# Designs tried in a protein design chat: VH-VL binders against q9vpl3. Part 215

Target 1, 224 residues: q9vpl3
Amino acid sequence: RGKINIQRPKAPHYERARVVAVTQPKYPELPKAKSCFKTRAERTQQQQENPYNEIIAREVRNWLDHSRLVAFFHLSSITADDIFRVRVQLHKQNLHLKSYGSKIIEQAVKNTRYEAIVPLFHSNHCIVFSPDPEKTAALLRIVRRVPQMVLLGGIVEETMLSRNQLVAYAQMPGLHAVQAQLVQTLSQAPGHLIQQLQAHQNSFVQVLDVHAKNQMNEETPKST

## First folded at step 8 (VH-VL)

Design ba86 (framework fv_cemiplimab)
Fold by ESMFold2-Fast, scan of step 8:
Formats: C-alpha cells, sequence, structure tokens
Structure ba86 (fold): chain C 224 residues (1-224), chain A 122 residues (1-122), chain B 107 residues (1-107)
C-alpha cells in the first residue's frame, strides 16, 4: 500500500533515462543491444542531448506564452527540502518556481525579443513564472525570507525590468492602469537594462567572493 | 461567472472571408492564452489555432496555415479568428477555449464557449 | 504531428455499468493527456487533465490513468448524464491533436 505511482509524473524520469542512454559509452554491439534496439533506432538515439533540450525549451516557451510575470534569481546552495517548501508556498500564489540550464533558456528565447537575457543565466539561477502580474508583491514578500534567492530582474507585460524597477512595480498593487504606465516609463532606457542586470550578477559574485574569503580567514586565523 | 461567447458564424461562399469573435467575461482575459477548436457536423474535434496571453506567439494547424489569422484585443477582452480563402472543409462549429499550462500537466482547455456555426457552401 | 487513437469507437451500456475507454498516442507524451466530455448539441467540457487529475466539479466516478503512449478513462457506476462522446487530447506539443472520440450510448 502506498501512493498511486501514476500521481508521480513519469515523463521527466523517462526523458532523463533517454538522455542517459544516448550519452552512455558505446560498446561493441552485443546480442541484447541488437534485441532492444535496431540499428536505425540506435542511430536516432545518438542525436545526443539536442532533442531533449528542445523538449525542455518547448516547456520554457509554453511558460512564456502563459506568463505576464517572469522573475530571474541567482540561486545559492539550498537543500531539496527547503526549495520544495519555497516552491509550495509560491504555488499557492500561482507562482511557479523553475530551474533550467543556460542552453535551454538560449534555445527558448532565440529569435525573440528576450534573447538579451541569456547572459544572466551563466551562473546558478532559477526563474519564477506567473500569469498574474499582481502577484509580484507576494513573490517579493516570499523570497525576502529566502536568502539563497537573489532577485536579478524580470519581465512584466513583455517589458524587461531591473531589480529596482521590479521592486517599484510591486509597490503599486491594485493600480492597474498606473502600473502599466509605470512599466512603459521604466522601460525608456532599454539599452541600460541588460547592463544593470549583468552588473547585479557581477556584484553578487563579488559579494560571494568576499564572503568566501572572510570564511577562509575565520577557518585559518592569522594570530592569537 | 466565467464565460466565453462566440459570434460571427454565417453562411459564406467558397473562397470568401469571415472574422469570428469570442467575448470573454468573468476573469482576467489578459492572464490567459486562448485557442480555437472546430468540429465539422457529425465529426470529431479538431484544434485550429492558439495564441499567447500577449498575442506575441501564434500557432496553427497545417490545414489552416496561411489562410487563418488569430489575434486578440486584451483591452476589449476579445479573441478573433480571421478566416480567408474558405473551403467546404472549413464548415464546422467553431469553439473558443481558455488555455492553461502547467509543466506537471501540460496544455489543457478548462473553459469552452458555446460555439458558432460557419457554413461554407455555394 | 502526434496521432491519437481511441478504442472502442462506440459502446452501449446501461446505468450502473462500469466502462473503460482507451487512448493511444503515436509517440510518448509523458502524462500530458486530457479527457473531454461532449453531450449532443453542447460544447465539450474538461473532465481530466494531466492524465489523472480530476477537474473541479467532476464526479469521483471518473478516473484516468496512464503515461507515455497508453491512457485509460474509467467511469464507474454509469449515470444517465454520462451518455456522451468522450475525446482524449494531447497537450504535449503543437499542433494539438484529439482522438476520434468514443460514443457511449444507452441500451
Amino acid sequence: as target 1 above (224 residues)
Amino acid sequence: EVQLLESGGVLVQPGGSLRLSCAASGFTFSNYAMTWVRQAPGKGLEWVSGISWSGGSTYFADSVKGRFTISRDNSKNTLYLQMNSLKGEDTAVYYCARDVFDSDYGLYMDVWGQGTLVTVSS
Amino acid sequence: DIQMTQSPSSLSASVGDSITITCRASQSISTYLNWYQQKPGKAPNLLIYGASSLQSGVPSRFSGSGSGTDFTLTIRTLQPEDFATYYCQQGYEYPRTFGPGTVVDFR
């Protein structure tokens, strides 16, 4: 007796197994390999990770098609239990926390107006999607209690916003027409947006480096 | 009360054009992607077209590519389907539906309109 | 395009019966399968999404199962209002495709 297996999605495990099978070391063809795979099927599986990445990139495009709010975060080391609790809390507000590899993000936004965001995902990251932009305030309230998540910026109603611009947007809930005008006004210097978002990412890396050096100094004291 | 109401279905000559409308009420229209699904008399359901929440991305079935255009006006809570070069095979009841996505469930349609009949005949 | 097939194409049943409808996809679609019910002259309504999740307001006698290519819709203890046409639909990729439908008739 236990949970119904069908309640646990099999697709992620199945797709991952397929990727693993494709990337496994090639051995001389064995009798069982010829039984399980025909030469043509095995060659199709040798298309590497590109088919798998396209499937996941399609998922990202679906999120973009259904989300008026997209927020980008740098993600520091966090336990599976802790991130699960954050994910559940966000889901109650119709906020969907997801993590995707940089190449998948690149494939998803290639040839779109959002292609410029790709450099933001060079380091560990996560993204929050929501169909409801009025949930921006709830998002920021929840992540304020999660020090491992650092806001880099986002996209609201197809407009790219820096961290400070997104925070300003969140402070005007319930004033929909004014918020739309604010988004338009805040986007008046689009050339500086990527620079500002990249600067925040670089500043965070610098903060982590300083913190690591301080931690090392505490572990190896110079004097007594 | 969430509701979708289609209009515009009429009798049209082959080669003609027609624009269908779908008026949404009872929910924030701009928060949702939308879709058109058709059903020929006595036949099954056929997906026709889909549009993202902003209108920035559109999708079409091969049978209608190049002839149909989907669009939306979020300020008027209205979805449109512009049908050009109509053929007898386009005769169907056209439904608009609200599209939902979740990576745990995929794409699904949770609210449907009553449908509007388009007849293409000479 | 992903092709969807359903079995049977039609079936006759009595109130109180339990019935099973099968849907098959031409390629793996994970659990991204939905079931819709359509009564004569009415629009379709969503019964089940993501293979096994019941839509709000749908009676618990409806259940769905499956993953990959093979999926099943089960209706326990058929009620008069359940005589309708049932469609499966893949929500995995564009273009979205429906099964040909299964007609559940009274006998």
Scores: ipSAE 0.715, ipTM 0.899, lowest interface PAE 1.2, mean pLDDT 82
Fold by OpenDDE, second read of step 9:
Structure ba86 (fold): chain C 224 residues (1-224), chain A 122 residues (1-122), chain B 107 residues (1-107)
Amino acid sequence: as target 1 above (224 residues)
Amino acid sequence: EVQLLESGGVLVQPGGSLRLSCAASGFTFSNYAMTWVRQAPGKGLEWVSGISWSGGSTYFADSVKGRFTISRDNSKNTLYLQMNSLKGEDTAVYYCARDVFDSDYGLYMDVWGQGTLVTVSS
Amino acid sequence: DIQMTQSPSSLSASVGDSITITCRASQSISTYLNWYQQKPGKAPNLLIYGASSLQSGVPSRFSGSGSGTDFTLTIRTLQPEDFATYYCQQGYEYPRTFGPGTVVDFR
C-alpha cells in the first residue's frame, strides 16, 4: 500500500483533474475589504471637526477664560482611584483637575497666545485650573504627595511659567505683599541715597578740615 | 460684602454713544469673568456681552455686535460697556454680573448689580 | 443660537402650594441650565445652577431637575416672598440665552 506522499500528491488523471476543476466551488472574490485604513489624506480630509471635539474645545476655552492659574502635569502609571482622590483634594481648594486629548487642546488654543503648550500634551497628561493664582502653593502641596503627577509647567496670569518658575512663584509672597515690599524699598531708596551722598560730602569736608588744620599747624612758627 | 454697582445710564439720542461702568467690591475682581445683561422695560432678560478675567476674550450678542465693546480695568476693579450707534431697542436696564464656570455646572452668574437704566429716545 | 422656552408664561398660586415651571432648550445643553428669580424693580438672583445645584442661601424648597433639553424648577410650599418672575438660562455656549420668563403671582 504505497505511502501517500502528502508533500507531492500525484497529479490526478486528466479526467479527474477536469472534474475537480469544474467542481471547485468558485468562491465569489471576497469584496476587497476596503482597508479600514483610510489613507492619511482621507483621514485628514475627513477630519470633519468632530462635533464632540468642538464641544470639549469650548470647555477648555471656558476654563482658560475663567482661570488665572493653569498647571500642566504628566501622568505616570496613575490609577483611577488615585486620580479620584487627588481630584477630591484639589476640588476642596477650588482646583479643577481635567484631562483632555492633545487634538482638543490644539483646537482650543489654536490662534491664541497659548499655542505653545500643545507639545506638552503628547503624553498622558492632566490640567489643573483655578481662578485664584494664590492657590498655586496649595496645588503644589497636594501634588507633592502624588508622585505619579509630574509638574511640567503652567500659566499664571497669562504668563507661561516653567516648572521651576511655578515653584518659585508659589514660594513668593502674595502680589500685594511683594508690592508693599517694593514700595517700602523704593521709599527707603531716596533716603539711603541722600545719606550716602551726604556721607561722601561730609567725609570730604572732614578731610578738607583736617588738611586745613594741618596747614595751619605747619605755619605756626616755633617761637624759639 | 460682595457688590457690583453699575453707573452711567442716562438718556441718549438715537445714534449716540454711552459708556457704562460697573464697580466691583468685596471680592477679587481679576479672578472672575464678567458679563452684561440687559432688560427692556416690561421684557425679559437678554445677554449682551461677556469678557474673560484678563480681557483677552470677549463675546457679544448678535444684536449688539459691532456697536458695543466690553472692557475691564482690573486695577480699578471696574467693568465697562461702550455702546455706540445706540438704537431705541437698546433702551433697557443694564446689569453687570459675575461669571463662574465649572465643567460640571456650566456657565452661570452668581452675583448681580442693581442695574443702570439706559434710555434711547429722540 | 440656542433658543430657550418656558411654560407656563404665568401662573397663579396660593401660599403653601407646590408649583412647577418647565424650561426647554432647542438643543441639548447637558445639565448646563440655571434658574434666576427676579422681583419687580430688583436685579435677578441666582437660584439654581447646573440644573439641580442650589445656590448658597437659597431655601431648600427650591429644586431643579432635568438634563438634555427639558428642565424643571419646583417650588415646594410656596412662600409670600416667592412671588416673582423666574428665568431659565443656558450656560452651555455663547451667546448665552434666557427663557422668556414665568410670572408667579398670587391667586
Scores: ipSAE 0.808, ipTM 0.918, lowest interface PAE 0.6, mean pLDDT 87

Design ba87 (framework fv_cemiplimab)
Fold by ESMFold2-Fast, scan of step 8:
Structure ba87 (fold): chain C 224 residues (1-224), chain A 122 residues (1-122), chain B 107 residues (1-107)
Amino acid sequence: as target 1 above (224 residues)
Amino acid sequence: EVQLLESGGVLVQPGGSLRLSCAASGFTFSNYAMTWVRQAPGKGLEWVSGISWSGGSTYFADSVKGRFTISRDNSKNTLYLQMNSLKGEDTAVYYCARDVFDSDYGLYMDVWGQGTLVTVSS
Amino acid sequence: DIQMTQSPSSLSASVGDSITITCRASQSISTYLNWYQQKPGKAPNLLIYGASSLQSGVPSRFSGSGSGTDFTLTIRTLQPEDFATYYCQQGYDFPRTFGPGTVVDFR
């Protein structure tokens, strides 16, 4: 069957995938492996040899190749119901929220210029993809309501941007030339994102440390 | 409405260079990945190279890796294949095609150009 | 690289016949298998994508099935315009690879 949106890149369609998932035959959840006491080595080997991981990694690669906007988030504990509501709001704006394991992300970006993003995924995370970079403002507006999602940075027009740069991009007048100039300027210093992400992480930790000490000094006098 | 038109195929000497072009019309070119596929006389189809919608990611068959480069100019709706160090084995009709990805269906080529013949001979 | 094979290499058929072409991948490619038709002197055109999805504008007499390593293309009630070469192609991994083709000739 042909698809009606043939004039645009065919990224995975969450709305259609969800409809298909609902209408497909439902099977009982697969039972846990008979042996629950497999060694760490056996589990690691099974994971490395899982062909399904290669398929998912290729899907991630295709999302990266076909999306003009990619935003990376740290994801704190959130209920299934809450994340579902966020996915619905994002989908209305052609924004596609995906969550992948760090091993799959690493396989997808290995030996590519995007390999630098791997450290962002060592903890709980999610990614939002869109073929439409003008939706960045809508993305940030929706996520502002979701404190469990913390923006780390992103990729716009294949240029890696820090959190602050992505926020600045979202606030631009919407003129094509101005946005292109921002992207071009940032692409002249490709390592800038990593440096800014490291600086922001250090600043955040320092702020937390100072704040914690100030709170403790007020509640519990310094023990000397 | 949607069409691709290749050009640039000519007779070249072994070791020579040639640049192929593919002009796209009837769709938003910058929204699609593109690919080159070749067919030697009397032989089957062989995938040669692919490029992402922006030009940031490129892929090559082992037989052409290091000799061919793929590029695109989205402002001109044009795909290019720069062919260097040409060999007799590179003699083929070269097709450009529009690449589509879908997580349910994988990668497939839904629109093809008419092809341009490249002959490598002394 | 994923190797693709097709059988038969060629077949002769008459208008009104039903024919089946098979395609085999050297490793599992899920359902990421496409079928193309090529008429002499013309560019290929997409018939089926994702193993079983019929491309818009392609007659319903064409159908595909399969998953993993084994796939089939079936043409019911063969028409004169169906005498062509058919290729399978995996869309699973790079480099993308085609089968060697099956020539469907008139007899």
Scores: ipSAE 0.000, ipTM 0.460, lowest interface PAE 12.7, mean pLDDT 76

Design ba88 (framework fv_cemiplimab)
Fold by ESMFold2-Fast, scan of step 8:
Structure ba88 (fold): chain C 224 residues (1-224), chain A 122 residues (1-122), chain B 107 residues (1-107)
Amino acid sequence: as target 1 above (224 residues)
Amino acid sequence: EVQLLESGGVLVQPGGSLRLSCAASGFTFSNYAMTWVRQAPGKGLEWVSGISWSGGSTYFADSVKGRFTISRDNSKNTLYLQMNSLKGEDTAVYYCARDVFDSDYGLYMDVWGQGTLVTVSS
Amino acid sequence: DIQMTQSPSSLSASVGDSITITCRASQSISTYLNWYQQKPGKAPNLLIYGASSLQSGVPSRFSGSGSGTDFTLTIRTLQPEDFATYYCQQGYDWPRTFGPGTVVDFR
């Protein structure tokens, strides 16, 4: 067994093909060009038959079913090589960068609480999915080095967050850490101190909800 | 150590109701979608129901649609299957499993519980 | 629903044999096929996901291949612990469906 493994090293071409397959969206291959592949992929996707669009819409629904973190980005012109490197970096952190046409997104979120996000996708965009909301900080760290990707907002724990709210969320202590602290305190002192800590946790949730509502009611500036 | 433990399987009369529980440990339960799969004695595996990480989306096999409901309590790391109007053909070992999705691999179940036997007979 | 079929339904083999199990989907499922192993009296265990990706901890003698509608699971140099029932499962669409299983028995 070990002898066979030693004698059969990984083939670079095969591994690269696998990485490319994992990190690239499931869109029809576009003609060779030094331009924004995401925008062209979106137009091509919109020209497909309804059955194909429904299949991709199911993929989007599967992402939503398996992701506590969904981040929305405006995507400026970027080379295929550059976006591939970003996808690889994100994938190592269990962050999945995908691009879907606006009609497919609309189809995937229709009759759900997330229908309100559809207007965000009227321009060139991409989405990052992750099952782990604690990866929000890692996401923002990686994307800070990609000026072509501009954070628009996201969905965390089924709550729609603006850009500023999502950035603030990334700076907060992990939800699990806060929960662990509360549980530990509950075990040691069940008196008025636990009630005070629960009030602080509820205040945190209230502040986040109020802030989210205030941000959602603000119109998006379109000053250039 | 990642573990799933089912409980609640008992003998029930036809037309009866039963709730199964699946306790998760060793991983962040709320990060994963979950599923129930059953296996009748001497038969193959049959997918029964699935639930998103939040519980906001639920899915059912046609054979149980309208009779079974799936739910979860992320604060208790527990998955539930409420079974109503039980029939003889619902007799099976019921497994809970952790559901994983990746657009390159599709949907797959990487961790399974030990199973709990539900017998429906008079 | 996507229907899954497996062949053979049962197979008798000896330790050291190489065996192949096939799985067919009623419609194209890309590479979204998984293989599970179930030993008598035990829960299923994931062997391969996405047609060819080996699950962590699974011996390298197991391999999967295929795309579209036709898939294969190959076990090279069969070991005593490999006598089990093997199921394929499509992870492409709802409802998820399993093959009827292939029983690998000791000859």
Scores: ipSAE 0.557, ipTM 0.831, lowest interface PAE 2.2, mean pLDDT 80

Design ba89 (framework fv_cemiplimab)
Fold by ESMFold2-Fast, scan of step 8:
Structure ba89 (fold): chain C 224 residues (1-224), chain A 122 residues (1-122), chain B 107 residues (1-107)
Amino acid sequence: as target 1 above (224 residues)
Amino acid sequence: EVQLLESGGVLVQPGGSLRLSCAASGFTFSNYAMTWVRQAPGKGLEWVSGISWSGGSTYFADSVKGRFTISRDNSKNTLYLQMNSLKGEDTAVYYCARDVFDSDYGLYMDVWGQGTLVTVSS
Amino acid sequence: DIQMTQSPSSLSASVGDSITITCRASQSISTYLNWYQQKPGKAPNLLIYGASSLQSGVPSRFSGSGSGTDFTLTIRTLQPEDFATYYCQQGYDYPYTFGPGTVVDFR
C-alpha cells in the first residue's frame, strides 16, 4: 500500500549518529552494582526520616527473604576504586555488598526476630548478603585482604553469630545445618534477651569449635 | 538438571481441601525463596503465594488469604500449598516457581514446574 | 496493587517479521520488569529479567527495554517456535502482578 511518507528533520542526523555509534569502540559492560557507600547528603537525608526510607526498607526485607548468609562489617575510610574492586570480587561469589542507613534497617527489621541487630549500625557500616551460606569461607578470604572492612558478626541460617562464631563456622562448613537446627528456637528471642540468647549460642558454638579443632587434629596427625 | 515437579492436583468439591506438593531437584532448594502461580483455563497468570528461603516469611494474594497456607520442608526439598475452603474460582493449573532477588534486577522467577491441574466442581 | 497492561492483546505476524509488545505499569517500578513466554499447553519460561537482561539459553533475537512505567519486548526475525503468549510481570513488590498477556499468532 502506498502510505504518505513523512520525513522527519532528524532522520539525516539520526542516520549519521547511528553510523558513528556503530564505529565507536565498544566496552564490555560490567554487572550493575549499587554503591556500598552513601554520599554525605544521602546519609543526612536518611537520618531525617524521609518517606523514601520505607521504599528502601522493602529492598532490605527482600534481601533477608533471599539470604541464608548476612554478614555485618564496620567500614573504615576506603577509596571508591578499592570498594568497587571488592564489590566485583564478592559478586563473582554471589555475595552482595550493600550499605543502608540505620533508620532504614530499623524499619526493615521492625517486629521481626532480627530487630536486635539495629544497634550494630550506628557507625559507618556495610552488609554482605548471599543465598548460599557455604560462601562464608569465600567471604572471609576476600575481606581478609580488605583491612578497612572489619567483621562484626552475622546471621547464618537465621542464627545470630558473633565475629568469632562466624569465623569458626567458616572453618567447618559441613556443620552449619546442625547448628541452625539446635538454636532455631532461640533466634526468636526479643532484644532484651539478646545476652541470654548469645550466651546459649556461644556455648553451642564453643562445642562446635572444639569439635572442629578435634577433627582438624585427628585429620592432621603429627608423627613424633 | 534444575527441575521442579508439582503434584496433588485433582477434582475437589466446593468447600473441600487439598494439598499440593512441589519437588525440587538439581539445585540447593534451601538457598531459594519459592512461589506459587496459578492459571485458570484460558486465562492469564495470577500470583498466589510466596515463601522465604527459611519459611519464616510468607505472602499471599488477597483472593486466597485466610484459606491457603504455604510451607516448605528444606530437608525434603519440597514446597507445599495447603488449600482450604476451595471455591470454583480456584480452578486452575498451579505452578511452583523458584524466586530470585537481586537489587539490580528486582524479583523474578527463573525456573518453573510443569503445573498440576486443580478442578473445583461438584 | 500495581496494575499491569499489555498491548496489543494479540497480533498476527509472519516468520521473519520483527514485532514489538508493550507493557505499562500503573506506577513506577524502576527497571523491575520481567518477560515470560508461554507456549500452548506448557509452563511459562523466563525470557528477560530486570527489563533488559536476557536469561541464559534464550535466543538473542529477544530483547527488552524500558524503565519507570513503560516497557517493551522486541522479537527480531520471528521463528515458528515463537508462536506463544507473552506476559510481563512486575518484580518491584508483592503481590506480583502480571500483564493480561499478548498472543502471537503466525497464521
Scores: ipSAE 0.635, ipTM 0.866, lowest interface PAE 1.8, mean pLDDT 80

Design ba9 (framework fv_cemiplimab)
Fold by ESMFold2-Fast, scan of step 8:
Structure ba9 (fold): chain C 224 residues (1-224), chain A 122 residues (1-122), chain B 107 residues (1-107)
Amino acid sequence: as target 1 above (224 residues)
Amino acid sequence: EVQLLESGGVLVQPGGSLRLSCAASGFTFSHYAMTWVRQAPGKGLEWVSGISWSGGSTYFADSVKGRFTISRDNSKNTLYLQMNSLKGEDTAVYYCARDVFDSDYGLYMDVWGQGTLVTVSS
Amino acid sequence: DIQMTQSPSSLSASVGDSITITCRASQSISTYLNWYQQKPGKAPNLLIYGASSLQSGVPSRFSGSGSGTDFTLTIRTLQPEDFATYYCQQGYDYPRTFGPGTVVDFR
């Protein structure tokens, strides 16, 4: 539900444009696939690519090209109204909440150093992008009030960070954050964090399994 | 004040090399992807090259691929365009521009420098 | 590559006129189209991004519309400072491409 703010009787034009943009479909209509008939040899083994997936994968690569902060979340069931309010709060901090299919993410990061992170996206997920890594603290404060969003980890300054490392980064003042990045560049071995990020996802899956079992037990008594 | 200042444009012989610089001030340079756009005398705008915020991804127009290299130094707030094997058709005013992306709006260039003239002639 | 075309290539108008400039893409680019204004001897400046979003500081007499392949820039009640060259540009894919430009001259 929209709330009346009598302290701000008129919303800025850009805010209204953002609300409209957020509610609009972001994915283009699936283009009509057409086979290329230039080569006769191709008729024996017809090949078809989905151009829709490539278009959206380009969007993901564009986000990576323009973001120093990328945070990965598991997303539990949430109402459209609730997620919209979270998206608006994040946008005010130059934090952009996006959801993409696992196959699209795989296509976007394939042949990059981030390819190994694909397993994180096999369940419901969302990603927050920002050009400003100093906004990590603001991100965590906003998400703390959204139990449906569970932090899995992220990428800061092209460095993969586990959940605990990202939380630690958020607690550092601006000057210390720069020093922390230098230390991480000098000391951190590639691959270690990917295993930690996957471990966090596995832990969450275990929590979901326990929760699902408890709900099944509770549903039996609720059936009247 | 957000500002971009290009430098390095001079007269160069065909086949020569030249490096252009773009100094950024008034904003956090490392937050933005950057691009080079050129304009031949009396002609329209032509996109030349782009670079991600970190320099990890670079993009080029077909007309300059293999000859031009784009790079950046975030510690010095400076964007570079290394131009090799210059041709007469490379004669143009070269602009650097700040590149912005949003999935609702696509890619766009919101701040432009004043341009630097490169002339390739004998 | 995505080819961009503009119509007309040039037009003559008087102060107070309303004018429209059309831009077409060779393939669908969603709403990922930008409009730039360039005055003689000056660098281009951004007018509109994402087909219809007005850049901060740009007068409200400028408006943009369109999606897919067909886009329009409208200038209502043309002012003396609006005599310039206008370029459309697709922000959909690399390589980025500009239209050939439309020159708006005084009649």
Scores: ipSAE 0.450, ipTM 0.792, lowest interface PAE 2.8, mean pLDDT 81

Design ba90 (framework fv_cemiplimab)
Fold by ESMFold2-Fast, scan of step 8:
Structure ba90 (fold): chain C 224 residues (1-224), chain A 122 residues (1-122), chain B 107 residues (1-107)
Amino acid sequence: as target 1 above (224 residues)
Amino acid sequence: EVQLLESGGVLVQPGGSLRLSCAASGFTFSNYAMTWVRQAPGKGLEWVSGISWSGGSTYFADSVKGRFTISRDNSKNTLYLQMNSLKGEDTAVYYCARDVFDSDYGLYMDVWGQGTLVTVSS
Amino acid sequence: DIQMTQSPSSLSASVGDSITITCRASQSISTYLNWYQQKPGKAPNLLIYGASSLQSGVPSRFSGSGSGTDFTLTIRTLQPEDFATYYCQQGYDYPWTFGPGTVVDFR
């Protein structure tokens, strides 16, 4: 049995402590718990979550800085192989399919004009980025064959577009100036646009609630 | 032919102002974020400022923050750097460069201009 | 800010030699590292992006490798036009930062 472990670092405690104190920059005191209302595990979880989210949020901000086309989709259950095939098809058209958590998206768009998109990401979602807005038609053509991806809306030329507005933009092939003019015209009612995007989500939820209520109502329980 | 051409570099007095221009040709300028990088005589490269494709987001090095502003005119395919309160330390060749971003590769600069010399001296 | 260092600061080589330049980041930057070449009196040119991807038009004698904090640029069979200053740059986060440069001169 080995009493001296060569794998472990060793040094005289006295000399080591003195060298570290002299050669190291002044170390700030570790912040201690501010409140007894939170457990150590909860505080550790918050710290771990925050640094990770900030790193990925920077990636999302970079995409927004480099993309004239951003499209938002609801994503239903799909196999890893199927989504990979879709991503490869999109990449050939300079369209980049990415998935980010809702908290990360919120952090990335906080204090930007895009903050209004956050409610779109409270369910399973994905985003397609492209520097080229002329690729909108190619995007819709590819996604039309993927029923698991449902278009919610997007951002084109810095303007928020509903699903119908984005489809209309895609149907203006040829002249980029004409497409830009369409985007400007469609973006002149921001309150109405946000309502349209939210109404689509609310209608879906309402349909589910009505269906559930109708099932219960139809089965009307009767006493034995 | 993809090309960037800087102009505006001259001799200026300390505390003076100067605007640099970068003319882009041979590509769709509005599809790209752009950057300014400077190089002091005999020194290495220092990133100065960056701007998103739309001009909606701008970024600056701490050494120039509050003194420089970056802007672009996508209809004219031109990038600008407005330099105020110039110091001797701002003497450098200023390059404009085209930014490319991909989450698999990060940000890199694939096309560079020839540079324009700014000298800040009394 | 992410600090970049390069080693060596300068090196002397002969045509036909194979050389390696090292770049180190102060924190992990994944593979988000780029290499640029600058000839005297000229603008920088992109050689390699994303640690190992060769830019279009760049000769195959240039190659890059690495991830995390440690990266290398290798030039095989050095040519006369390769005597230049080489810079690494991290593309991970603002502010973008460059290494101090490595001067490759003739022996």
Scores: ipSAE 0.459, ipTM 0.776, lowest interface PAE 2.7, mean pLDDT 81

Design ba91 (framework fv_cemiplimab)
Fold by ESMFold2-Fast, scan of step 8:
Structure ba91 (fold): chain C 224 residues (1-224), chain A 122 residues (1-122), chain B 107 residues (1-107)
Amino acid sequence: as target 1 above (224 residues)
Amino acid sequence: EVQLLESGGVLVQPGGSLRLSCAASGFTFSNYAMTWVRQAPGKGLEWVSGISWSGGSTYFADSVKGRFTISRDNSKNTLYLQMNSLKGEDTAVYYCARDVFDSDYGLYMDVWGQGTLVTVSS
Amino acid sequence: DIQMTQSPSSLSASVGDSITITCRASQSISTYLNWYQQKPGKAPNLLIYGASSLQSGVPSRFSGSGSGTDFTLTIRTLQPEDFATYYCQQGYDYPLTFGPGTVVDFR
């Protein structure tokens, strides 16, 4: 039952608070993770404020300026709900999953040492950025559960790495000097980009084969 | 303890040159972009220059473009600002700061040094 | 370059007051606006990033809001340590730019 304090009545205070609540501006608040997923309308509106793709290209350049780890994935058909769940999991590890048009990526990396990555984005793709290269192991652990995302390769410490090289890098956690030495050892000459693209097709087939085998039986592929 | 410590601020004559240093400790320096921000006596903050985590990209305010250069040595955890053709209006406390990016929040500076005073006077 | 303006340039307040500082950008910057506090003789300290996200260790009496071109910083129940200069900064693009600052003085 409550007590009524005549000198300090609660009913007037409740009514006052109620009026303030209904007159206050109401706007939807999205979790921070959801703000990473702009709606089609929101993206269209942002592009309308910008007659050119330069602002989006600047965002890509900002990611490259602030990311010591960049991982490239082929992205098969995936529902909005599924990709959202993956983004949330990655974001908790300071890993930022983004998708950009190939022309925007080309504009962002043109006349930089990263221009060689442009051919990787001629099909459906997504990119994961992180300032922390030690998160490579966490990235691969999360992506293993997402069959629609196939690792193509990445850039670690300004060095382009194939899928297998990036996997090897992930095996050396926590020791900065050892990781830096490994990157130097695993690094490819710029002329090896074609071999990286050939490896992409073979890695894609291998990932599908491993995934199929894991679904059908308890045995794991032991040899590579 | 995440810290930035600036050094090198001294009295310099107009037209002179000076190099500032910023020593980083308590975090992985090479994971972060860095920036210089200055503040003239009794005035507000003015962003001066920024550098990507690798040093591959640099940015400058129009007031210093062509006179200042920014660089870093990730093996020494040190950020530098080389100032040439100094003018009286360059007199300020120079702060180094850690530059962070997230597409949800934009560009912001979460850790700042205590600053080093540069005086340009005859 | 994106120009930033702040209002008021200075204000006088008493402990326990609630104050609001306004920041305006010359163009839309989404929510990419940050607030810094600078106490006399000290380096700036990040209070709020991305218009409304409170930096770790910053008291909950500080809050930020806004989007596009208009932003506000609110300090509820002003404390003695809050007498300082406050700066907004656009984080949309390089070159980064700061507002001219708002000085919060003891009344």
Scores: ipSAE 0.506, ipTM 0.814, lowest interface PAE 2.5, mean pLDDT 80

